VHH binders against Flagellar brake protein YcgR (ycgR). Designs and how they scored, part 205

Target 1, 263 residues: Flagellar brake protein YcgR (ycgR), of Thauera aminoaromatica (c4kar8)
Amino acid sequence: MAELSTPSPASPAPLDGGRGDELEKFTLRGARQILQLLQDLITHRGLITAHTGGGHSFMTAVLKVDEERGRVVLDPSPDPQANRRALAAPRLTCVTQLDGIRIQFPLVGLGEGQDKGRPALFAPLPAEMLRLQRREFYRLQVPLAHELSCLLKAEDLARKPVEVSARVIDIGAGGVAVVVPTGAAEFVIGGTLPACRLALPDGEPIELDLEVRNLNRQTQRNGTEQLRVGLRFAALPRAADTRIQRYIFKTERALNAKARGGL

## First folded at step 17 (VHH)

Design LD62 (from DX1 with D104S; framework vhh_7pa5_2)
Fold by ESMFold2-Fast, scan of step 17:
Structure LD62 (fold): chain B 263 residues (1-263), chain A 121 residues (1-121)
Amino acid sequence: as target 1 above (263 residues)
Amino acid sequence: QVQLVESGGGMVQPGGSLRLSCAASGFTFSTYAMSWVRRAPGKGPEWVSYISPLGGSTDYADSVKGRFTISRDNAKNTLYLQMNSLKPEDTALYYCARDLDLWSSGRFDIWGQGTQVTVSS
């Protein structure tokens, strides 16, 4: 018996539940829409990463939609331990992509059995499915060498206006994540920062309004505290959107070329 | 350039074993269900075995159950058929075939050239 270890493909992480308000407009709840999307996964042979909790996941696929019994038929893992973890889990979080569209959905009540002698996993149809275009979920990790910054117009603890130059650590079509020294300004989730300036290497800074979406405190090795701030673009002008997408596209292409070429 | 190339056929005595391989190229192998199909001299094609895209589900024709084992290595884009306890009636040209359907078998769009298995004393 020869056992070969193969590298697992990168498992796409489930989207943050704190984005629920933002993601609602991309959530499908109609039975016909759900059935059609599941059928699209079959037609386009979409591989699914199923997260079982505790950092565990396995690869599966929807093999069949059984509309009469209201369930999906899933490919079991060739690893029996993965199947046991899946069956013991109260919920699977399923993540996949079709042609740059990210699809995420829960499965509850997973069972195992056979259909005409073929082993399978079965689950009731999901009550909801999230469908996002790549541009809505993709975040480019900004290379340190690019030194991207965003000048934030915020308020201090006394509600006085302050300007804070923040380092941009990731960027997507919908927003940026920045790092700010703790105490430099006060941020309120849902609050708007007007007339901020995003500096890209391709020209003049982009003036835009940002909405605070999330806040995370981090302590660095040197004991310095930093605040990571997730910011959403509010009413992004078309010209600014084009420049941001161009930056993301060029940087991703350059990173991919570097990874392939090594050198 | 979608292609399937079989190997591992040959002559064997009744009760012997052979392992067939099928090398796939030009498509995302891990997203397709695969089958083995054989054609004996003077007979039509007979479906032999099925394997799901990730390899968690397998199926066999009644004539080969308990004797043949289908498997796949998605990292190597390779399909296998382990054939044990071979009988003269297993003599056939064996084809690797790509299934159009993920759950049912019998509709194929891509076939290999085939590899000959001859079981005789």
Scores: ipSAE 0.717, ipTM 0.879, lowest interface PAE 0.8, mean pLDDT 86

Design LD63 (from DX1 with S105T; framework vhh_7pa5_2)
Fold by ESMFold2-Fast, scan of step 17:
Structure LD63 (fold): chain B 263 residues (1-263), chain A 121 residues (1-121)
Amino acid sequence: as target 1 above (263 residues)
Amino acid sequence: QVQLVESGGGMVQPGGSLRLSCAASGFTFSTYAMSWVRRAPGKGPEWVSYISPLGGSTDYADSVKGRFTISRDNAKNTLYLQMNSLKPEDTALYYCARDLDLWDTGRFDIWGQGTQVTVSS
């Protein structure tokens, strides 16, 4: 499975449904939470790109949530052809952004009609909505000069304990990606590596449990094989989360300052 | 800053036509529902017409249905009111108004200065 990266701010394309397990924690399924998020889109005037399939889309907006009838009221397109395509589609994939938050949700059963004499498109309330904070998908590429490492406590092929010092190549609020030599340890997607130690430049290493998310085997220019391992943080203490976030923000600011200056 | 400027008013004979324009500036026009509201001498304000943010939905007061058409050009940040079959009762100062709500019309935060429409024989 591929590792999630920061989505392009300019790209309106729907997120891949094949990453369902990784996106579950960002998926709202409670009726109250769905209603509140739809109301937030109305309050903040979020425009929505509705994808009808086949590369077709149109711009819309949620105009009202009709809780009594369990439906959303949507702005029709001024282009009649776009409305015909939308009504013929088995599903709309709606994508919007609200103050750095990416929001995506399906609408099924789109119809047209009138509410109090006004033409509108109607759809039942979505059963789920995806809400992705920018922070949740942001990954800082770790500068080589920082020499960040994570000591992994894993097992070899014979299930004997082994410690592997892995170079951290990127880091985010939810995890790290590391590089290890091929054959150094056995990794299983969904497996937990307990009591690993993440070394940041300031202070003691952070002890944490890591879950294996993805594996990518690479052959280097010199013929040496390496394994890239995506790892999720399991239940970080607040102090550890604070240190990781400070490292990310401090490093990002320093990189941005260097890029913009004639330093 | 946030500004609405109406134009296109004037004097016409009954049965005549006028097209009003409203130039919006200082905000993202395409994210707001817009309305036309009129005020006749000695009377309170009367809501005339509504248009949704993207222009796919419109509504009209019963007094103007079938005669007036509201439209918008989001690329030009401009709202329009095409007024046909004008009656003396349509004589009023016409205001462009920015709706606070996307669907429920009646709460406005920004108004233009108005443009005078006079229908007389």
Scores: ipSAE 0.709, ipTM 0.877, lowest interface PAE 1.0, mean pLDDT 85

Design LD64 (from DX1 with S105E; framework vhh_7pa5_2)
Fold by ESMFold2-Fast, scan of step 17:
Structure LD64 (fold): chain B 263 residues (1-263), chain A 121 residues (1-121)
Amino acid sequence: as target 1 above (263 residues)
Amino acid sequence: QVQLVESGGGMVQPGGSLRLSCAASGFTFSTYAMSWVRRAPGKGPEWVSYISPLGGSTDYADSVKGRFTISRDNAKNTLYLQMNSLKPEDTALYYCARDLDLWDEGRFDIWGQGTQVTVSS
C-alpha cells in the first residue's frame, strides 16, 4: 500500500517511523549534521512536542547541547506528572518545526539532574533526525472524485514512444505520484519524460517535463497490481507553478472544511 | 514592538506580600527564559529570579529563596513574582527582563520600565 498523504510540516503529530524508505532520504545520521540541526533548534528557539507514549506529550525545548558528554539538555515540564511519565518512558518522540521544515527525532535514556544549578532533563544525542523540507515534504492526496490524470510520454519495452494516461494519486509543489498498470511503459530512475500533460479540474492541461524519482510496485485490496511512479517537476514555468499551488490550496481547504463540518 | 510592562508594586509593611506582573508583547514569549532583576537605592542591579521558557526550571538569589516564587502563564504572555515575608532590604525598583541565559553582560536584552516596591514600617 502506498502512502498517499503525509501530515503538513506544521502538524505536531509524529510521523509513522515504520514508513521504510520513503523517509530515509530525509533522515540525518551524521554526528556533525545532528549537532548542527540541534544547534539550529536552539538558535531559532524551536518549541518541541515530546510524545511519551499512550497519547501523552509535553512541551519542551533544547536548552543546550553538551558535546563533551554527548547529550542534550531539555527544559522540564512545569507538570511533575509529565516529567515522571517522560522519565518512565522507554523512548520520547520529539516533533518540532523551523520555518515550515518539520523535524522529528527519538530520545532514549532520559534522565534528570541539574544544569547551572537548575532542574533539567538530559538524554544522549539522537542517532538520527528527520528533517522534511517544506516543498519536498507536502503531498496532497488527490480525491478520487477529481479524476486527476497525467498523460505521460514514455517508452515501451522496445524503446518505442508510448503515451500512458496515469491517475494522479498525490501532488505537491515539487511533483506528483501516479499509478500505471504494470508493464504499460518502462521507467528509469533519473530519466526525463518530456512534454507530459497534467489535467487539473480548472480546465486546460499543463504541459511539463517530469523526472522519474522512484518506482514502487503495489498490490491493491482488489488484487490488482499497479506501479506507483514518483515524478519531479524538472522545469516549471511560474504560471504552471501558480496553477498547481492554487489547486493544492483550494483542494486542501475544501478537504479541511469537510472534515471540520462534522465537528 | 517588543515591550515588557510591569505592575503590582506598592508600599507594604515588613512581613507583608505583593505580587508583581509583567505583560510581554511583540515576541514569542514562550520561547524565552525570563528573569526579575531589582535595583535598590544607591546600589547596582541584583538578579532576583529566573524561569525557563516552559516554566519547568526556576532559580532564585540566596537573599529571596523560600520567600519569592516566580511563575509564568505562556497563554497570557505574562510573568509573575509572588513576594512573601517582605523585608526592608527588598525595597527596590523591580524590572522584568528577557533572559538569553548567557553567562556574560549580554544576558538581558529587553527590560521593562520597572515597578517600585517599598517595604517600611
Scores: ipSAE 0.567, ipTM 0.845, lowest interface PAE 1.9, mean pLDDT 85

Design LD65 (from DX1 with S105Y; framework vhh_7pa5_2)
Fold by ESMFold2-Fast, scan of step 17:
Structure LD65 (fold): chain B 263 residues (1-263), chain A 121 residues (1-121)
Amino acid sequence: as target 1 above (263 residues)
Amino acid sequence: QVQLVESGGGMVQPGGSLRLSCAASGFTFSTYAMSWVRRAPGKGPEWVSYISPLGGSTDYADSVKGRFTISRDNAKNTLYLQMNSLKPEDTALYYCARDLDLWDYGRFDIWGQGTQVTVSS
């Protein structure tokens, strides 16, 4: 049996810098963001594969973040040779995974010593951490009981403004999929729907600009025809992103509790 | 279900040796720091030894330092305590404990049932 924090027998290889500027958007450089991510690794017990070069690596973990001294306390390897290779390396490339998210960071200036009388490896806080998240591809299937809706501002077949209340069938970090009655409005792939309103169970509706990404006509088992519209968040304010992520998290948590015999 | 099961206790004469084992199940053993804690007759619990998640760092109470050795086998989900040069004052029920903290140990959330060690002539 494996858990997300349980390492695979084969640790993932480091991502190289040859992937270009594409990885820059996933790179954290803020001191507070780096500290928070390191604390998340401690809290969620993320094991780290530390690559020392030449095809060598060892398993470690961040045991403590010493903010005052600007360093991490790392678990030494029980293999003395692995520790010697790590200390001789000019740089460690650390790779781990947290909740399906790949995390990679360098450690430079590794040292050894004692903290509170016991052996430890020490390294200065990394100047950068890569957090390669694919949340935009995750879609939560919205429970029917939540009656999640989005008020769309679109045009009818005569190019006149119309408001359509659409049922949200799935939601992710990058957008929603909704269903509307056939003929309720005209949608064009690549078109923007301004100032739409997404209603979540808690709080005021969120005002959003949505881009039409796909259209699919569906015939239900009972013969009813409806249009499924895939909509991308054109620009999502931080507060709106936070509320959407909170809804997704809460709903996943409730579904997981139900699967484990919860009510 | 998270469970810790100790074994290996028994009766031994002063100067003897015993090896305790703790079998862990229901959680990812390799991601937790572990400790041994003992309770002597009529006394409260005393922390004995600590081991980091990967086993690279260990610590011991002054009363057992140099005589006891803690180790772990993450592939077998098992924690060990090798006890040498046992003294009558080592007589206690020995518990395997899971620690919530990785470095500043002492936040134990799961305990085994204990295994009895008796040192007497």
Scores: ipSAE 0.713, ipTM 0.888, lowest interface PAE 1.1, mean pLDDT 85

Design LD66 (from DX1 with S105G; framework vhh_7pa5_2)
Fold by ESMFold2-Fast, scan of step 17:
Structure LD66 (fold): chain B 263 residues (1-263), chain A 121 residues (1-121)
Amino acid sequence: as target 1 above (263 residues)
Amino acid sequence: QVQLVESGGGMVQPGGSLRLSCAASGFTFSTYAMSWVRRAPGKGPEWVSYISPLGGSTDYADSVKGRFTISRDNAKNTLYLQMNSLKPEDTALYYCARDLDLWDGGRFDIWGQGTQVTVSS
């Protein structure tokens, strides 16, 4: 089976709650939407990785949505220890994928019991569910050999216009993460950097507007500091979107081929 | 091609044991609930046992409870039925069945060819 022929020692980690504002537009809170999405998981037979904290997780599935009792029926683990950890946890973070869509939701108040004489785990319906296209959460780690760069139009500490060539460390359909030396420019979360230029290997630089989404200060091995800047593509033209997606797809395929070929 | 192939049947004396196997192919085995169903000579089909997709939930007909154990190995795409303390009334053709319903049960769409179990002295 494809699922069993592609073993992974680690499921994709849950997305950070600190991204709450960024993920709000992808969060479902309507009772009917939540019920429909849970039924879609049943219909399409989606397996769920349930994270119980402390680096522990187990595989489960929604077996039934019990609307009358306001709960989901979950497949217990065949490992009794995993079930004990789940029942002791204050919440489960459930992660699954459905046709390239990442789905994540919390379950609180897990219990065990029986329905129709069959043992099961039960939890109240989640109050919210996150639904993301793969393109929204997937980030290609850019190979150093590609020397991918983005020329940023920003302001320095004196609020004077400055152009900074930044190294692109990851790229997705929605944006890039870049690194810049500390003090090279000032960035403000929510600020727009107009007419920046993203250099891809296959042609002329792409001119685009970037919105600053996050900032993270990192200390290098040699003790120097650099700033990691997360940037969102604003109003990306179709031609630019196509080139970025093509770069991601081809690079991912090439990296996967190298990994399987024994680099 | 979706297939279920049973094996492990045979002739045993009362009180004996047999282990049935069902090899699944052509579908994602780990996402389906599975059941064993038997048909004795001159009788209709009788549901014997159920197992959930990941194996955490099992259920048995009252006639076999405490004597039979259902299990699955999703890595090997194989369903098992361990049958202990066999009785003459357990004599039947045993079928592996795929259930479309994960919990409410009884919507079998794919069946194996069956494996014969005969308990006699």
Scores: ipSAE 0.714, ipTM 0.887, lowest interface PAE 1.0, mean pLDDT 86

Design LD67 (from DX1 with S105A; framework vhh_7pa5_2)
Fold by ESMFold2-Fast, scan of step 17:
Structure LD67 (fold): chain B 263 residues (1-263), chain A 121 residues (1-121)
Amino acid sequence: as target 1 above (263 residues)
Amino acid sequence: QVQLVESGGGMVQPGGSLRLSCAASGFTFSTYAMSWVRRAPGKGPEWVSYISPLGGSTDYADSVKGRFTISRDNAKNTLYLQMNSLKPEDTALYYCARDLDLWDAGRFDIWGQGTQVTVSS
């Protein structure tokens, strides 16, 4: 799930697909933008980890963008088994990094053949490419001692307004993940929760609109059920964004100091 | 300091074999396509073989197809050319070259010093 820890931008592991809606603003879909980004990968010699599913991956590179045929030319693996797995896969998830920016894109319809007498793997140009800077990717796991909470303005099963104080378990530039008791309120993916209040240290609660992005029911060790809710910040004011970023950076710095055993 | 250093040349009889090596340093070897190019006495340079950055694609001049094999070890930053069934016409100075183009090969920016291969009848 998206509400759990995410890998670093430098990690070859793919980002969770459950973040699709949150990542839409970082997704390139214009043909010209996609061509330019692929050319940037060639120019900067970006190596790509291509995930073929089932925990398998191989290293490749975009060798050429064949605009005339609408395809990319990829370096095959020197391991024939990796190429066989790639060709059998319905989709490749390609992950790379350029100057601290994570780039991820799907390739569908992988084939093999020759270009100018040279063996290669071919795939149609991707319809989309994710381009994500470190700050948009990062989620801070909120320390339990901080008792960070968000007062949610939601509805019950009868569509009656209810207020639910939810514990914030992680926070990032784009949103929060919270946990609520099962049955405390009804949540609909894509629904908006208006005028919620995020309680941060060092000031008054931040009033903001939240969009429900994902829901995950989990059972605790004592048998009680909790609902984990992923929430996106909608139309976040500049001052609120600044306070959230300060909290994240201050907390990360303090956690790093604690890990070093000095402070 | 970007450098390519060839080795493994020598004198060999027709039908013999040699393995050339090229040690690369000062750049990220695994991100570049590489080629072997030779120059015979009194002739211009002839491209011999190509290998892609990860080694999954190779190509050869018609004169050497079926006899030569190009390979690379990216962990060791080393390029190889295995030469079998050598002919007198393979006599040349063999150069390791870094190819600026990943696919449309032939634009070389860094060359080694060369290693001499002599096939005597």
Scores: ipSAE 0.699, ipTM 0.881, lowest interface PAE 1.2, mean pLDDT 86

Design LD68 (from DX1 with G106D; framework vhh_7pa5_2)
Fold by ESMFold2-Fast, scan of step 17:
Structure LD68 (fold): chain B 263 residues (1-263), chain A 121 residues (1-121)
Amino acid sequence: as target 1 above (263 residues)
Amino acid sequence: QVQLVESGGGMVQPGGSLRLSCAASGFTFSTYAMSWVRRAPGKGPEWVSYISPLGGSTDYADSVKGRFTISRDNAKNTLYLQMNSLKPEDTALYYCARDLDLWDSDRFDIWGQGTQVTVSS
């Protein structure tokens, strides 16, 4: 298994720390490179998922880089409890995406205050940022209108077989990310889900074996919990691979046409 | 393509309340700061309130602080302005504006058509 232990560059879940040797060549440590990447996130308005530990995260954005004070200014959460968790955390793990490229960086020493009289979170500039340039880590964000689903064959808490229809939120050459209600099935990192069925818009469902690579628990505004599951294609027939690549290409092309031709 | 449509204006007595809404379309609403800007008869535009992209940071003009509350629902692509304790001086056409948070004339790049608020006895 030569690939990194990640579901996708766009995944909110942090990358596996045990893959340090594989990630070193993608790690930026130059102050100028770090400043330039943070500025690119500001310019392209990249949303950031900040992980505070214990399965908790919140959505933020870099509003400003304060080079004089050597810090970033972050948008606080509108949820005061999320801000309290972030301030209590020894470290934030920030995950975002720029043009299909996964970006991940730590923030240590988070504080609160005001920027221009407005509430803000502050942290020292990160000493390192991960920027994955590998094509195999590209993930297409699946449009809601496509209603892409995967029928997962898993086990419940009693280890009885259960089938869960999960919505596919992203897809790449190496796998998919899906969302399921918390408690719908038991998922174990490294576990295999055999004979799952991926439903693409055209043709019969694709039968495939999926390996659980990553888990991220999310709490919705209404208090319901959803589980994001990152799944790797364990063994993919060539015909299935072709169909998945074709779907990604066609959808990416259509989305790019809408994004660039709308002005 | 890009549009902002305001609603919720009307006529109220001094001390009354109104809630303005702004429906955004044609752009990723959650990635932009938003502002409310008003224009009273015979005056130039006056910035009223600001909200950050995720809604964790807000700001208000001194004239409305403590009376108005800005909020947003990113899932619905909608911006709100709750206006309480309205005064005759609040009478204006209220605009929803996409806010680039710049310090110059290019700060607001997209504007709605406005909704009229009239405070009179």
Scores: ipSAE 0.586, ipTM 0.845, lowest interface PAE 1.7, mean pLDDT 85

Design LD69 (from DX1 with G106S; framework vhh_7pa5_2)
Fold by ESMFold2-Fast, scan of step 17:
Structure LD69 (fold): chain B 263 residues (1-263), chain A 121 residues (1-121)
Amino acid sequence: as target 1 above (263 residues)
Amino acid sequence: QVQLVESGGGMVQPGGSLRLSCAASGFTFSTYAMSWVRRAPGKGPEWVSYISPLGGSTDYADSVKGRFTISRDNAKNTLYLQMNSLKPEDTALYYCARDLDLWDSSRFDIWGQGTQVTVSS
């Protein structure tokens, strides 16, 4: 042999299970919808990253849906250790993407056997499948040079109204993540910040209502503490949505061109 | 643009070994099953071996079981056939084929040009 077998490339992590309520509207539970989606994966030859827990995963594919036995037939890994880990796992979290659509589903009760005389893995049909457009989960890391900011209308420790200019560190179709110095304002998960202003490089600031979704304290390299705040767009007018999507698309194109040594 | 190119054929004595390679281009190699098919002089095509898209499942014709090993390197878009304990009856043109895993003659939709294997003293 010239070379030893190499592990599969690093796979994308599953979406956070703690976002259950936010992901429910994208979850398919109907038997017809689940069968249609599995058939789409077969027809379009979608490769699946199956996470077995403990940071382990392997690459597979749905080869067939066995409707009579109520199960899927999966391609085993050429790595025997990966197959052993999969069979020992209480659950597999399967992640794939087709044409910008992210698909995620659990498989429970994995077994091994043969299909058409060939080794195969089997699992009962999943009870649910997550189907998410790229725009709904994609987050653009905002270049520092853009100096993107959001003026937040919040309250201080004394519950007095304050305006805080926060740096936007990432942005997506559903919201932004900002950085605020510790103590600049108080935030409550589920709280609404009305009439905030998002400043994009091109044009006037966008006025929008933001809902606080998460809070994370961060310690900088210099020992300074800051607060990372995840904010959801509570209600976004079509014009504002269009401008945000345009900024994301334009910036992503520019970053990709720069990464390839472009202008 | 879609292309399969075999290599590694040649002349070998009975009991010898050869390793065939097939370089794929113009399609997403890792999403398709692949097969080796041979045609001996004066005979029809004979399916030799199968490998699933990710390589976890293989199959062999009874005539080559225990002697031939199919494998693939999806990072390199390459299919292999390791042939051991070669016999004169293994003499044939060996084709790499994209395998749709169907029940009929439409099973193979893309073929290479073949590589000649000759087993003789």
Scores: ipSAE 0.625, ipTM 0.856, lowest interface PAE 1.5, mean pLDDT 86

Design LD7 (from DX1 with T31E; framework vhh_7pa5_2)
Fold by ESMFold2-Fast, scan of step 17:
Structure LD7 (fold): chain B 263 residues (1-263), chain A 121 residues (1-121)
Amino acid sequence: as target 1 above (263 residues)
Amino acid sequence: QVQLVESGGGMVQPGGSLRLSCAASGFTFSEYAMSWVRRAPGKGPEWVSYISPLGGSTDYADSVKGRFTISRDNAKNTLYLQMNSLKPEDTALYYCARDLDLWDSGRFDIWGQGTQVTVSS
């Protein structure tokens, strides 16, 4: 099975659109918050990777925020072709990092011109900006050998209660992704699954409420269909949070040690 | 240690060319706008040219427009000034300077020692 992967906070690659709902709590939409974050990027000299679509990107920086006109002044690429791609794109996806915090935001309505006789790219202030601390973003790909499972309390197509044992494929501070056989249960985005049981090594299953955040249908090499379900921890007791973090840290260290010793 | 070291100055005849270089060390070069500033004998400093952090935006004093070209190589931490069609009036000590302001320019905190350019027959 293909393992789910999210880029690290330091990665220039943009976050997958299917995770958008899980990122809502990290999204800034207040005009003053957005202005402050952009000023922080200027003050700390944050370099930006701007994705123009089709696998193309270029390096830029916010040089100035024009609060009066509601726009940012961006450093053009020294490559004219990159600037032409950017101007032709319906949007830029901008990715940067500030002190270990991943920052991502869209720019729409890019234009070119001059400010004080200097060539520049201009864009309206973004309507939203994503700000992710490493621990909030990190997802551990669960080794198949760990046989990590979560017993889900869901409903079948007839709205009858059903319990489904799902394999956990990734886990983070905010939730898990699981796979279930097609037709095992009905899942709806935003729905709550109460009193599910997450089985970690070294202890009793953790009982917790899960919220359905995303659904992806997958076809395996053998032709069978499975449903990948992204689940958010609705409320996480301190003891459960500690156990989940311990599992993540221990497993990551073991995987890193294996990678270094594999030469 | 944060340092800027200029090189490439010398004596040339009017109409000649020189390429100045500035080697930066001790900081993340690509995060800063850079400028060239010159000082002629008996005169105050004159700003010559500006380049943005990634090199996509450049600007020049009216006295050098069309003759000088500023550029940077962020992989090599090096700033350049290509000077063509040199005039006696270009005779000066040339400094590279780290600009604290990304766009408004003019607040410099780190300067090189300068490299002398003399345009004379």
Scores: ipSAE 0.618, ipTM 0.857, lowest interface PAE 1.6, mean pLDDT 85

